# VH-VL binders against o27280: the designs that were tried, part 96

Target 1, 266 residues: o27280
Amino acid sequence: MDSMNVPEVLEIKRIVEESESVKTFIFSWDFRREVRPGQFVMVWDFRDEKPMSVSLIDPVRSEIGISIRRVGEFTDRVHGLSEGDLLGIRGPYGRGFELMGRDILLVGGGIGMAPLAALADEATARGMRVDALVAARTADELLFLDRLEAAGVNISTCTDDGSCGFKGFAHERLLTLEENHDMAAVCGPEPMMFQVMRILDERDVPAQLSLERYMKCAVGICGQCCLDDTGFRVCAEGPVFWSQELSRVREFGRYRRDPAGRRVPW

## First folded at step 22 (VH-VL)

Design Ci5
Fold by OpenDDE, fold request of step 23:
Structure Ci5 (fold): chain C 266 residues (1-266), chain A 118 residues (1-118), chain B 112 residues (1-112)
Amino acid sequence: as target 1 above (266 residues)
Amino acid sequence: EVQLLESGGGLVQPGGSLRLSCAASGFTFRDYAMSWVRQAPGKGLEWVSAITGRGGVTYYADSVKGRFTISRDNSKNTLYLQMNSLRAEDTAVYYCARKSNFGAFDYWGQGTMVTVSS
Amino acid sequence: QSVLTQPPSVSGAPGQRVTISCTGSSSNIGWGYSVHWYQQLPGTAPKLLIYYNTNRPSGVPDRFSGSKSGTSASLAITGLQAEDEADYYCQSYDYSLTSSKVFGGGTKLTVL
């Protein structure tokens, strides 16, 4: 267990270009270390370290995938890497998704689809019916569509510009869907998640939502990812939370804290 | 046309049991969460229990937890409410209601009267 | 007491405008949960009147309108008719309660 906190230097086996801004990096993985959808790993490029959700769990190939969106200096460097290059990976960390019931609705926005894609695979493997509402700004930003379809997932798309599927936001599309599910898993921009959560609550659909916060230690020590009022640590008690838990989190859907601890509005 | 028809109500002694049924028609039953809502004589509406469309998840009001069980048979388009350990305060008209995608109860049955009295 | 507060009764003459308030809190209406309204005619089952704050189901006259602001919602009835005499209930969701579905206490509308 102690080895979990030591980064393992792994070779990038493959790189999948998911979109213009998103790449999936594939690594060999020792599945004696269990990893679940919704958990994250710390990715170390030997200069900086960032938490990343696991987007692929393949015990057959003994591989995991980490999908990374290009958003800053760290991710710029990582996106510059090639197959055969090395990265440090430690983890997995955090609380992953829990599956229940017979069918599940996945609601994902942008890179938020990363953990949900992994969840979709697990749910499908368990014989659950999986529906996915995949949202993005534009059609070319929609992630994992082919993968989800291949897995037997029923996909509904939503784009801000209407370039694919429903024109509008995920919560708006959700309101147009009459079918309800035993549970839902949600990941994406927090304003989206906030809207979606309320709708799901009103529909009597239990929902788990994955939060994103600035993390340092990933082991619940530094408190950098602590949520206001509740004291929840996203790295320890999360990143996956039940809707009931998030209802107690004052900052949810409203603001986040930056690395300096300042409140930053969404 | 959507129709909901409750049955199974009646007079029962305290501590007794009743099983209510709600026959649904006019829509794809399995796609909709269903609820029981009751109304005591001369009183307001009180949510009792809910069940997801596929029947995988159930919800109960605190007042009925441990005593009532909601279930459904989607092959028969029927919603059930097993009521055990009935109390006088359970006396009410019990309505089955469909939950819409907007979270509202968009269709209601006519209700079935349950009277718990010694 | 009901989580959502409604006036016990309101009255109006035919043709008048009446308003029924539904007052909640920061854990329900104020949280952003939707408000729905139901009409219950004497001796009948409730009927959905307004859903998702402002929307009317098919068959509901445009005399009925819903609004929501802050921690409260309101049902307005214009051109009051004798047939509008009924009980009206607001309904929402509350995350702080186990029974998450919450109804108002109901308002008896009398047409004078």
Scores: ipSAE 0.888, ipTM 0.933, lowest interface PAE 0.5, mean pLDDT 95
Fold by ESMFold2, fold request of step 23:
Structure Ci5 (fold): chain C 266 residues (1-266), chain A 118 residues (1-118), chain B 112 residues (1-112)
Amino acid sequence: as target 1 above (266 residues)
Amino acid sequence: EVQLLESGGGLVQPGGSLRLSCAASGFTFRDYAMSWVRQAPGKGLEWVSAITGRGGVTYYADSVKGRFTISRDNSKNTLYLQMNSLRAEDTAVYYCARKSNFGAFDYWGQGTMVTVSS
Amino acid sequence: QSVLTQPPSVSGAPGQRVTISCTGSSSNIGWGYSVHWYQQLPGTAPKLLIYYNTNRPSGVPDRFSGSKSGTSASLAITGLQAEDEADYYCQSYDYSLTSSKVFGGGTKLTVL
């Protein structure tokens, strides 16, 4: 019988500690349910359900990896689980990244690097040249560096505190990088993404950016993930948007919304 | 050290075609987006077209879309502009310009004149 | 009328300070896009003078300075010299236009 968005209960096969605050949970996955980089899943711990990044898509081993940062009560509970424990997963949902051209720049901040790591694997498999700018607050929070290097990705790093690579913000590091690209993919804190988008616009680099919003249904019915001025639903028309789509959105990079829908600063 | 040299301008009849070239030297050509910018006699600057460093994406001003084609040959360090269906309004000096990492046109050629008249 | 508005001309005596304004809108300078300035001496190609609002390329003297506020930008020239007589263009990006690389109409600076 066809499921109508009911979570599938899956056993945690492996847990990879990516940093002190980020773990990747690996599950067996039937790839008749196709997954594309930039799509998301809803993770259910039998009490609450949250959208999470897919960071590994491995059809050969029939595995999917979901990277989760510990940021609150739900993610604290999930981080406390062990291999063999169960989680519900529904999805994938949303529009993934589209690859074009001969080379791509990835710009990832913190956990935003998770979907970009999956994209890097697809881009390298297509024979594209891949550069990545990996950003975090500290060196210990830089994600996926060894994996990206092993895939042949050319890595630049930046940290807010200067503990690894360039000291400063991702957009400041980007301004020091000379190379132009056929496209870019960007995911991370929304203020970072806004600054990076402006630079890429001015460089004539088409960019796709992955947004996060409060989600409940994940299929576009409830309207909780809507963007101001356009009516775009992040879970249905996104989460990946072209920069031209986002230039119509006045809220992007300016404010966020709380669960009641009120505008609050980032 | 960075040098851009345009060529291929000249007198052409309305409806005619012309191909501009820009020879680049003194920098790694494939790392930079390139543009054509034109200036009609006695007038201001108008952006015409752009191409990404590896050539995968092109952009055109509305005034030239469908008539002009930008391209590049990174093995020859050369930027091109194929101009078809030329009109009197296309009469201008055409500059080859490099796009910097800050989004400015940081280096310009000296330009090549295109005159469209009968 | 250009997307970015500049005065058609300005003038000043040697040693004086002049400013050249560049007025945009919410879809370009007001959105937060950078402003760059170019100097074009008579019969020559444009040359980058100021980039990213305030930065000077190597070889540009510090008597040239740029600023940006709100929807507008300004180029200031102090210690005006005869050799500064040229046309000056501002340039930015406008997300609402297909011709997204937008120039001001140009300002002719006359040194009296």
Scores: ipSAE 0.827, ipTM 0.936, lowest interface PAE 0.8, mean pLDDT 90
Fold by OpenDDE, look of step 22:
Structure Ci5 (fold): chain C 266 residues (1-266), chain A 118 residues (1-118), chain B 112 residues (1-112)
Amino acid sequence: as target 1 above (266 residues)
Amino acid sequence: EVQLLESGGGLVQPGGSLRLSCAASGFTFRDYAMSWVRQAPGKGLEWVSAITGRGGVTYYADSVKGRFTISRDNSKNTLYLQMNSLRAEDTAVYYCARKSNFGAFDYWGQGTMVTVSS
Amino acid sequence: QSVLTQPPSVSGAPGQRVTISCTGSSSNIGWGYSVHWYQQLPGTAPKLLIYYNTNRPSGVPDRFSGSKSGTSASLAITGLQAEDEADYYCQSYDYSLTSSKVFGGGTKLTVL
């Protein structure tokens, strides 16, 4: 077994087109190397390296999937790849989601559904009831609907333009849902997560939230992903945090730091 | 019509135990988190304990942690509060309250009086 | 000492406008948690009066209104009536406490 810190060059086994801007890249995986929903890997295209959430964990097929949204130069290059092409993968890293209770609510926005899709698979496999609030700007950006449905997930959709499901934001849709759950997992734009977390807190629903930050080393050394004022490293102590932990994070829902370390508002 | 009806209150000596019940009707009980809120004579409201709709997670105020246990039987539409090691300061009217989707206590029972006295 | 601070008492004459303040901090109201208000008539259980800062449940007259700004919230009662004489409590959530549900100390409203 190779060290988790050494990139392994893997062949893209399959590519699933999730949407116009999102593709899932599937790789063969040796499951002697444990991976959990909510963890991330560093994807290396031999020029640059970026953290990506694991969106598929399939021990039966010995495969993992990484869903990548096309947002910049790195992802443009990756989206240009074909089945059979190579990528470097190292990891997994970070703290993944924990499951508890009998039912779980997943609240995801855009590409934030990636780790939640993996979590949904695990939860359903454990016999949990899974409800998912899937949010996106438009209908064509809603992710993993068929996959979630096939897994037995009860889905509610939310779109900014009302092209599918509830017209509005995820937190607004959440307020219209009367049923409470034993726990929730949340991932998406941080302003969304911030709003959703507060609602869940007020409903007595324990929540885990997956944060996105600029991560360089992924091993808690460089400090690029440190959170004010706790000093939490998203790559080490996260990216999944409990709501109680995030309540201590001053910058949560307010700002992030760019690669230069400057505060950037959401 | 939503109804909550508390029972089980009474007089108990310090160190004693008491079990409160709250019978719920008029709504899908399992869908709602429930709480106990108490009010000492002539005092304000104090949250005591909460439980999620499916009963998987419980919460307690520091003042009662380790002594009180909240539970529910969704098949019976009933909320419970087991109170052990009771103290004089636990003397209060105990209300069961439903948590709405907005986080407010939208329905309250009439309350049941618990008196802890030697 | 209550996490949310209310005046212990307020009074007004019939037809007047009265306001009840609820002062919190950066860990509750100021953090963005919602504020709810309850009315407790003498000898009765509390009743939800305002939920989620500004909303009235069905049956609550529009002369009751809620607002929130900064670290504080306020309940306003216009056209004060004798039947409004009661205790009023604000309630919110605080992430800094194990007991996250927090009530104000209550305000006794007297109609003169």
Scores: ipSAE 0.860, ipTM 0.922, lowest interface PAE 0.6, mean pLDDT 95

Design Ci5
Fold by ESMFold2, fold request of step 23:
Structure Ci5 (fold): chain C 266 residues (1-266), chain A 118 residues (1-118), chain B 112 residues (1-112)
Amino acid sequence: as target 1 above (266 residues)
Amino acid sequence: EVQLLESGGGLVQPGGSLRLSCAASGFTFRDYAMSWVRQAPGKGLEWVSAITGRGGVTYYADSVKGRFTISRDNSKNTLYLQMNSLRAEDTAVYYCARKSNFGAFDYWGQGTMVTVSS
Amino acid sequence: QSVLTQPPSVSGAPGQRVTISCTGSSSNIGWGYSVHWYQQLPGTAPKLLIYYNTNRPSGVPDRFSGSKSGTSASLAITGLQAEDEADYYCQSYDYSLTSSKVFGGGTKLTVL
């Protein structure tokens, strides 16, 4: 594990176009530094540094993949890179998902499917039954469907506009699914995660949810990733939390913080 | 038609043990979380224990944790509650209840009476 | 003391409207968790009456209705009939308790 907190400069080995707005950047990785689904890395483009979830963990080929959605200046610059270009990567950081029981429900919204795709690979490799509810605004934004299918995952889709699968929000689709599960893993827009967590709590399904917060140090020192009321540091005690931990967090699903630390509505 | 039928209740001395069963039919048993809910004579409803559909996770009320064990056999469509170290406070009708996808207890058995007295 | 507070009793004449309140807190109804209602006729098991705040199962007359606001919920019964005489329980989820499936204390409805 790299405790020096210094980015390693790595060559982009391959770029996969996942959608119009999402690319997966694949790097060679020395797995003496273990990586678990749900952990994140800090990606440095030599100007700025942002946290990104790991979407592919392949110890056999010694590769990791990082899926990045174009949403602003940093991600625009990274999307402009080509194979052979360099990025700095430090990590991994944070607490990943824990698997338990015989089956798991994945609920992913948009880019939130990235860490869940990595988890699906681990769960199927362990012989678990995996169901995934994959949500997006439109069919073109549904991520990782072919990969999940190839892994043997049972997929349900949900799009806001109804262009693929259930028309509506992920939590609305979830209410129409009858099957109970031993656990769930959830990642996506925080308002979606709040509604999904409430439903899973009421169904007696233990859930782990991956939060996104502003991060600067990524090792729990600067306090920028702290959650209200609990003092939990997303980079240290998270980004993956059990629903019981998040229930006590007043801000969860209610508001977020901008890079300056100000409360901002979702 | 969803049916739940409890059995195994009776009179037991304090400190004794009893095993309740709930036979389920009319639905895909393994797809539903199940609970035991009890009601002491003249009192309200109290949730006791729950188990996930595939049986991987169990939950217990503090009042019974360490003494009661919920389990299920999905090949026999049967829910169980093993009750050890019984106390007078455990005297109640015990209901088997199914948890719906909306989080409600949508089907209940008729209950089985457990009486703990010296 | 129950986590969800209901009046111990309510009464009304046939044909009238009655309401039964269910008062919770910020860790249950106020957090956003659903409220369900159960009817228990004398000597019988509870029966689901209202789920997910407002929904009626098949076979439940539309004179039963539920609502939720803030930290509280309400069950309304219109066109009161003698057969409605029963105990009524609200139920929700409370994240702060290990006994997270919480019931109200029950309300005895008497039809005059």
Scores: ipSAE 0.841, ipTM 0.943, lowest interface PAE 0.7, mean pLDDT 90
Fold by ESMFold2, look of step 22:
Structure Ci5 (fold): chain C 266 residues (1-266), chain A 118 residues (1-118), chain B 112 residues (1-112)
Amino acid sequence: as target 1 above (266 residues)
Amino acid sequence: EVQLLESGGGLVQPGGSLRLSCAASGFTFRDYAMSWVRQAPGKGLEWVSAITGRGGVTYYADSVKGRFTISRDNSKNTLYLQMNSLRAEDTAVYYCARKSNFGAFDYWGQGTMVTVSS
Amino acid sequence: QSVLTQPPSVSGAPGQRVTISCTGSSSNIGWGYSVHWYQQLPGTAPKLLIYYNTNRPSGVPDRFSGSKSGTSASLAITGLQAEDEADYYCQSYDYSLTSSKVFGGGTKLTVL
């Protein structure tokens, strides 16, 4: 089996406090294993293994960063680790974002901004104009603003409670933005992504959206990450999909599945 | 005031070519996706082609794909439609239309007539 | 071929209310895509009348209103006036078609 399918135990080189609930864990990485924005890794804490987005791809320093939000037992344990501690990492897996055209709109909600931050670095390095709509429930959950600004990204913010920027949902802010783009990349809560996707479709903006589903194998064998009606495996044919691919998926934005595979509403 | 002014229509034989232009003014042209929409005599509206604001992505209706090419020159505030291999069914008034942030065609030119006949 | 169907004609007397229907499907209006309406006076280009289901551009009187439900939309005109005599088109987006910007077939409104 390929070394990408077996966890490599890596030392946490640096921890960045992105917010009270989000930390970025930085590791040395051998870029002979290529990593693309939008791909994910499986993080193993020697008890459980969970998919996490790559938020930093730095071939010059030979580093990757993985941003993790504290949301449960696994992520609580990982957040308790220090620099020098070990984690297992396997991957990268999945289909990443593809860049096209001369400018791009990023629309990120919460931790969904993590893979988009990596994409922003790649897009600016290619000379693309980058706009980002960064959304959260409240101001202290807005992620990567300083990093995006330093990269030359034009930032619009929105918060559900209005504590920073536009008060309201990302799709409502998007409707107030007049500028058209050659493409968009979207990642965040699935209901947000569904609303944003339809607006982008209507604007003639080709969009790529990153989905999250329950994952076990990460290589498409176990079937736990499959989408209803299409058979797309989020870990193999995704997690990044074009909007045209997702428009034919009945479950997108309508419901999700719990770890037991049962339909639950968003 | 937003203005869109089409030109380049005319009479052409089947198999011929025409190049339509649309001069835009009164708005930041590069910020808006643009479309061509046509209307055959006595018929309804048919979307033909679209291009993103910076020109990086183009779209075509199946009826024109491979024969028509949409383009734009943002330094001249001009939208173009190169029409090759013209057929009788391409006979129509061709409108230049701007796409709003809500996805509507919020401004239209007055159109230019293309007639494809022997 | 239009995927959005409209009645070919509708008529009303001055001062009356008329409605124009626009019937789509699950891949357009029923998917949640917005509906826009255009008015085309004889010999002129279309003009935006209603956008994003219910919104009126500046200068459009509030006697024009739009609504959307299920797979269909409606344009209502109250207080009908002679100058309302025109062709009316609905428009939406259909993810299943390469010709994704879809128009209805048009409705000729005659003021009696």
Scores: ipSAE 0.832, ipTM 0.939, lowest interface PAE 0.8, mean pLDDT 90
Fold by OpenDDE, fold request of step 23:
Structure Ci5 (fold): chain C 266 residues (1-266), chain A 118 residues (1-118), chain B 112 residues (1-112)
Amino acid sequence: as target 1 above (266 residues)
Amino acid sequence: EVQLLESGGGLVQPGGSLRLSCAASGFTFRDYAMSWVRQAPGKGLEWVSAITGRGGVTYYADSVKGRFTISRDNSKNTLYLQMNSLRAEDTAVYYCARKSNFGAFDYWGQGTMVTVSS
Amino acid sequence: QSVLTQPPSVSGAPGQRVTISCTGSSSNIGWGYSVHWYQQLPGTAPKLLIYYNTNRPSGVPDRFSGSKSGTSASLAITGLQAEDEADYYCQSYDYSLTSSKVFGGGTKLTVL
């Protein structure tokens, strides 16, 4: 194992409360170790380990941010931590987003905005025009709006309950947007991504989508994150995939495998 | 009113070149992906090439890849198709078409005829 | 040879109902991609008739309707009129092809 596969014990420098259920944990980072938007790290709380997307990449401050949604036992523990506390982090892993063209559309749902926020920063730094469709169930669950706005991102919001922006789902809002983009990056609930992908395909917009699957090793060995039929490993060939790649994945948007390997619907 | 007007068609010999233009008006040109679709005499519709609104990404049918180049000048509201190494099978009416939000070609030009013959 | 299969021709008398089928596969219509329909009158450019499976653009009479199910789509024309004599094309997207924009072979509608 190289140094990347050994968790580094890092101190939480800062905690940003993004929403009621989402916190961003900021760590010092040695940027001699490259990290790209769309890649993930394995976060170890000395009891369990989970993959988390990198949501902030700040070479100026030599920091990275990891946004974590409170959804279970592991994340409950992590959310109980304070600044100065320690976490183990190994990585980064996986294939990140690739930028192309002059403008990019980001379509994110919930915590899916985490990697997209990092991508927005990179795209903006490269002089690209960035539009973001930010979706959530309710207004209070919309993530990174202030950050994106400050970066010069043009934001469109949609909420399931209509509490902010367009009332409806991301794919519905997307159909109402007339502006065409050179490429898109998508991350969120898989049913959302599936519908968004089809729309983008029909619009001739190249799209990359970040998948979420149960991961254990993060190094393409254990196979628990393998996608049916294709054999794609989300941790190795992904988590970012082109729409053309995902079109060959039977389970995409339809079901996933749980830790026991059982099919579970979305 | 949305209007698309093709020009540049004509008679050329095999191996020759033509450049088609499509003048767009009545809408924000840069916001829409554009395509060229052709129709050989007495035949059906065939997609040829597409370009994103900002012109950053282009697509080509296998039948024209390497020979045709799609481009656009958003400052002039004009779509182009540079056709090189023309073949007899490229003989067709070439339509300029706008891609709508729903992925349909919602507006078409009148077409310009390209004839490749010795 | 077309990715989407249409009958070469259909015919009907004025006032009748006619249907034009568009048969695809699991990589296009069956994948959930939208189907669009175009009308091409003799000597004219195609015109969008139905978009996104079932929707009519403004100006298209409600005599025209689209439907989609499984790997196929259908265009229905009720109250057939002489002016409906034209070629009709279905169009969709196919992820498995480089030429991802796919058209049907076209159907010639004759009004008797």
Scores: ipSAE 0.896, ipTM 0.939, lowest interface PAE 0.5, mean pLDDT 95

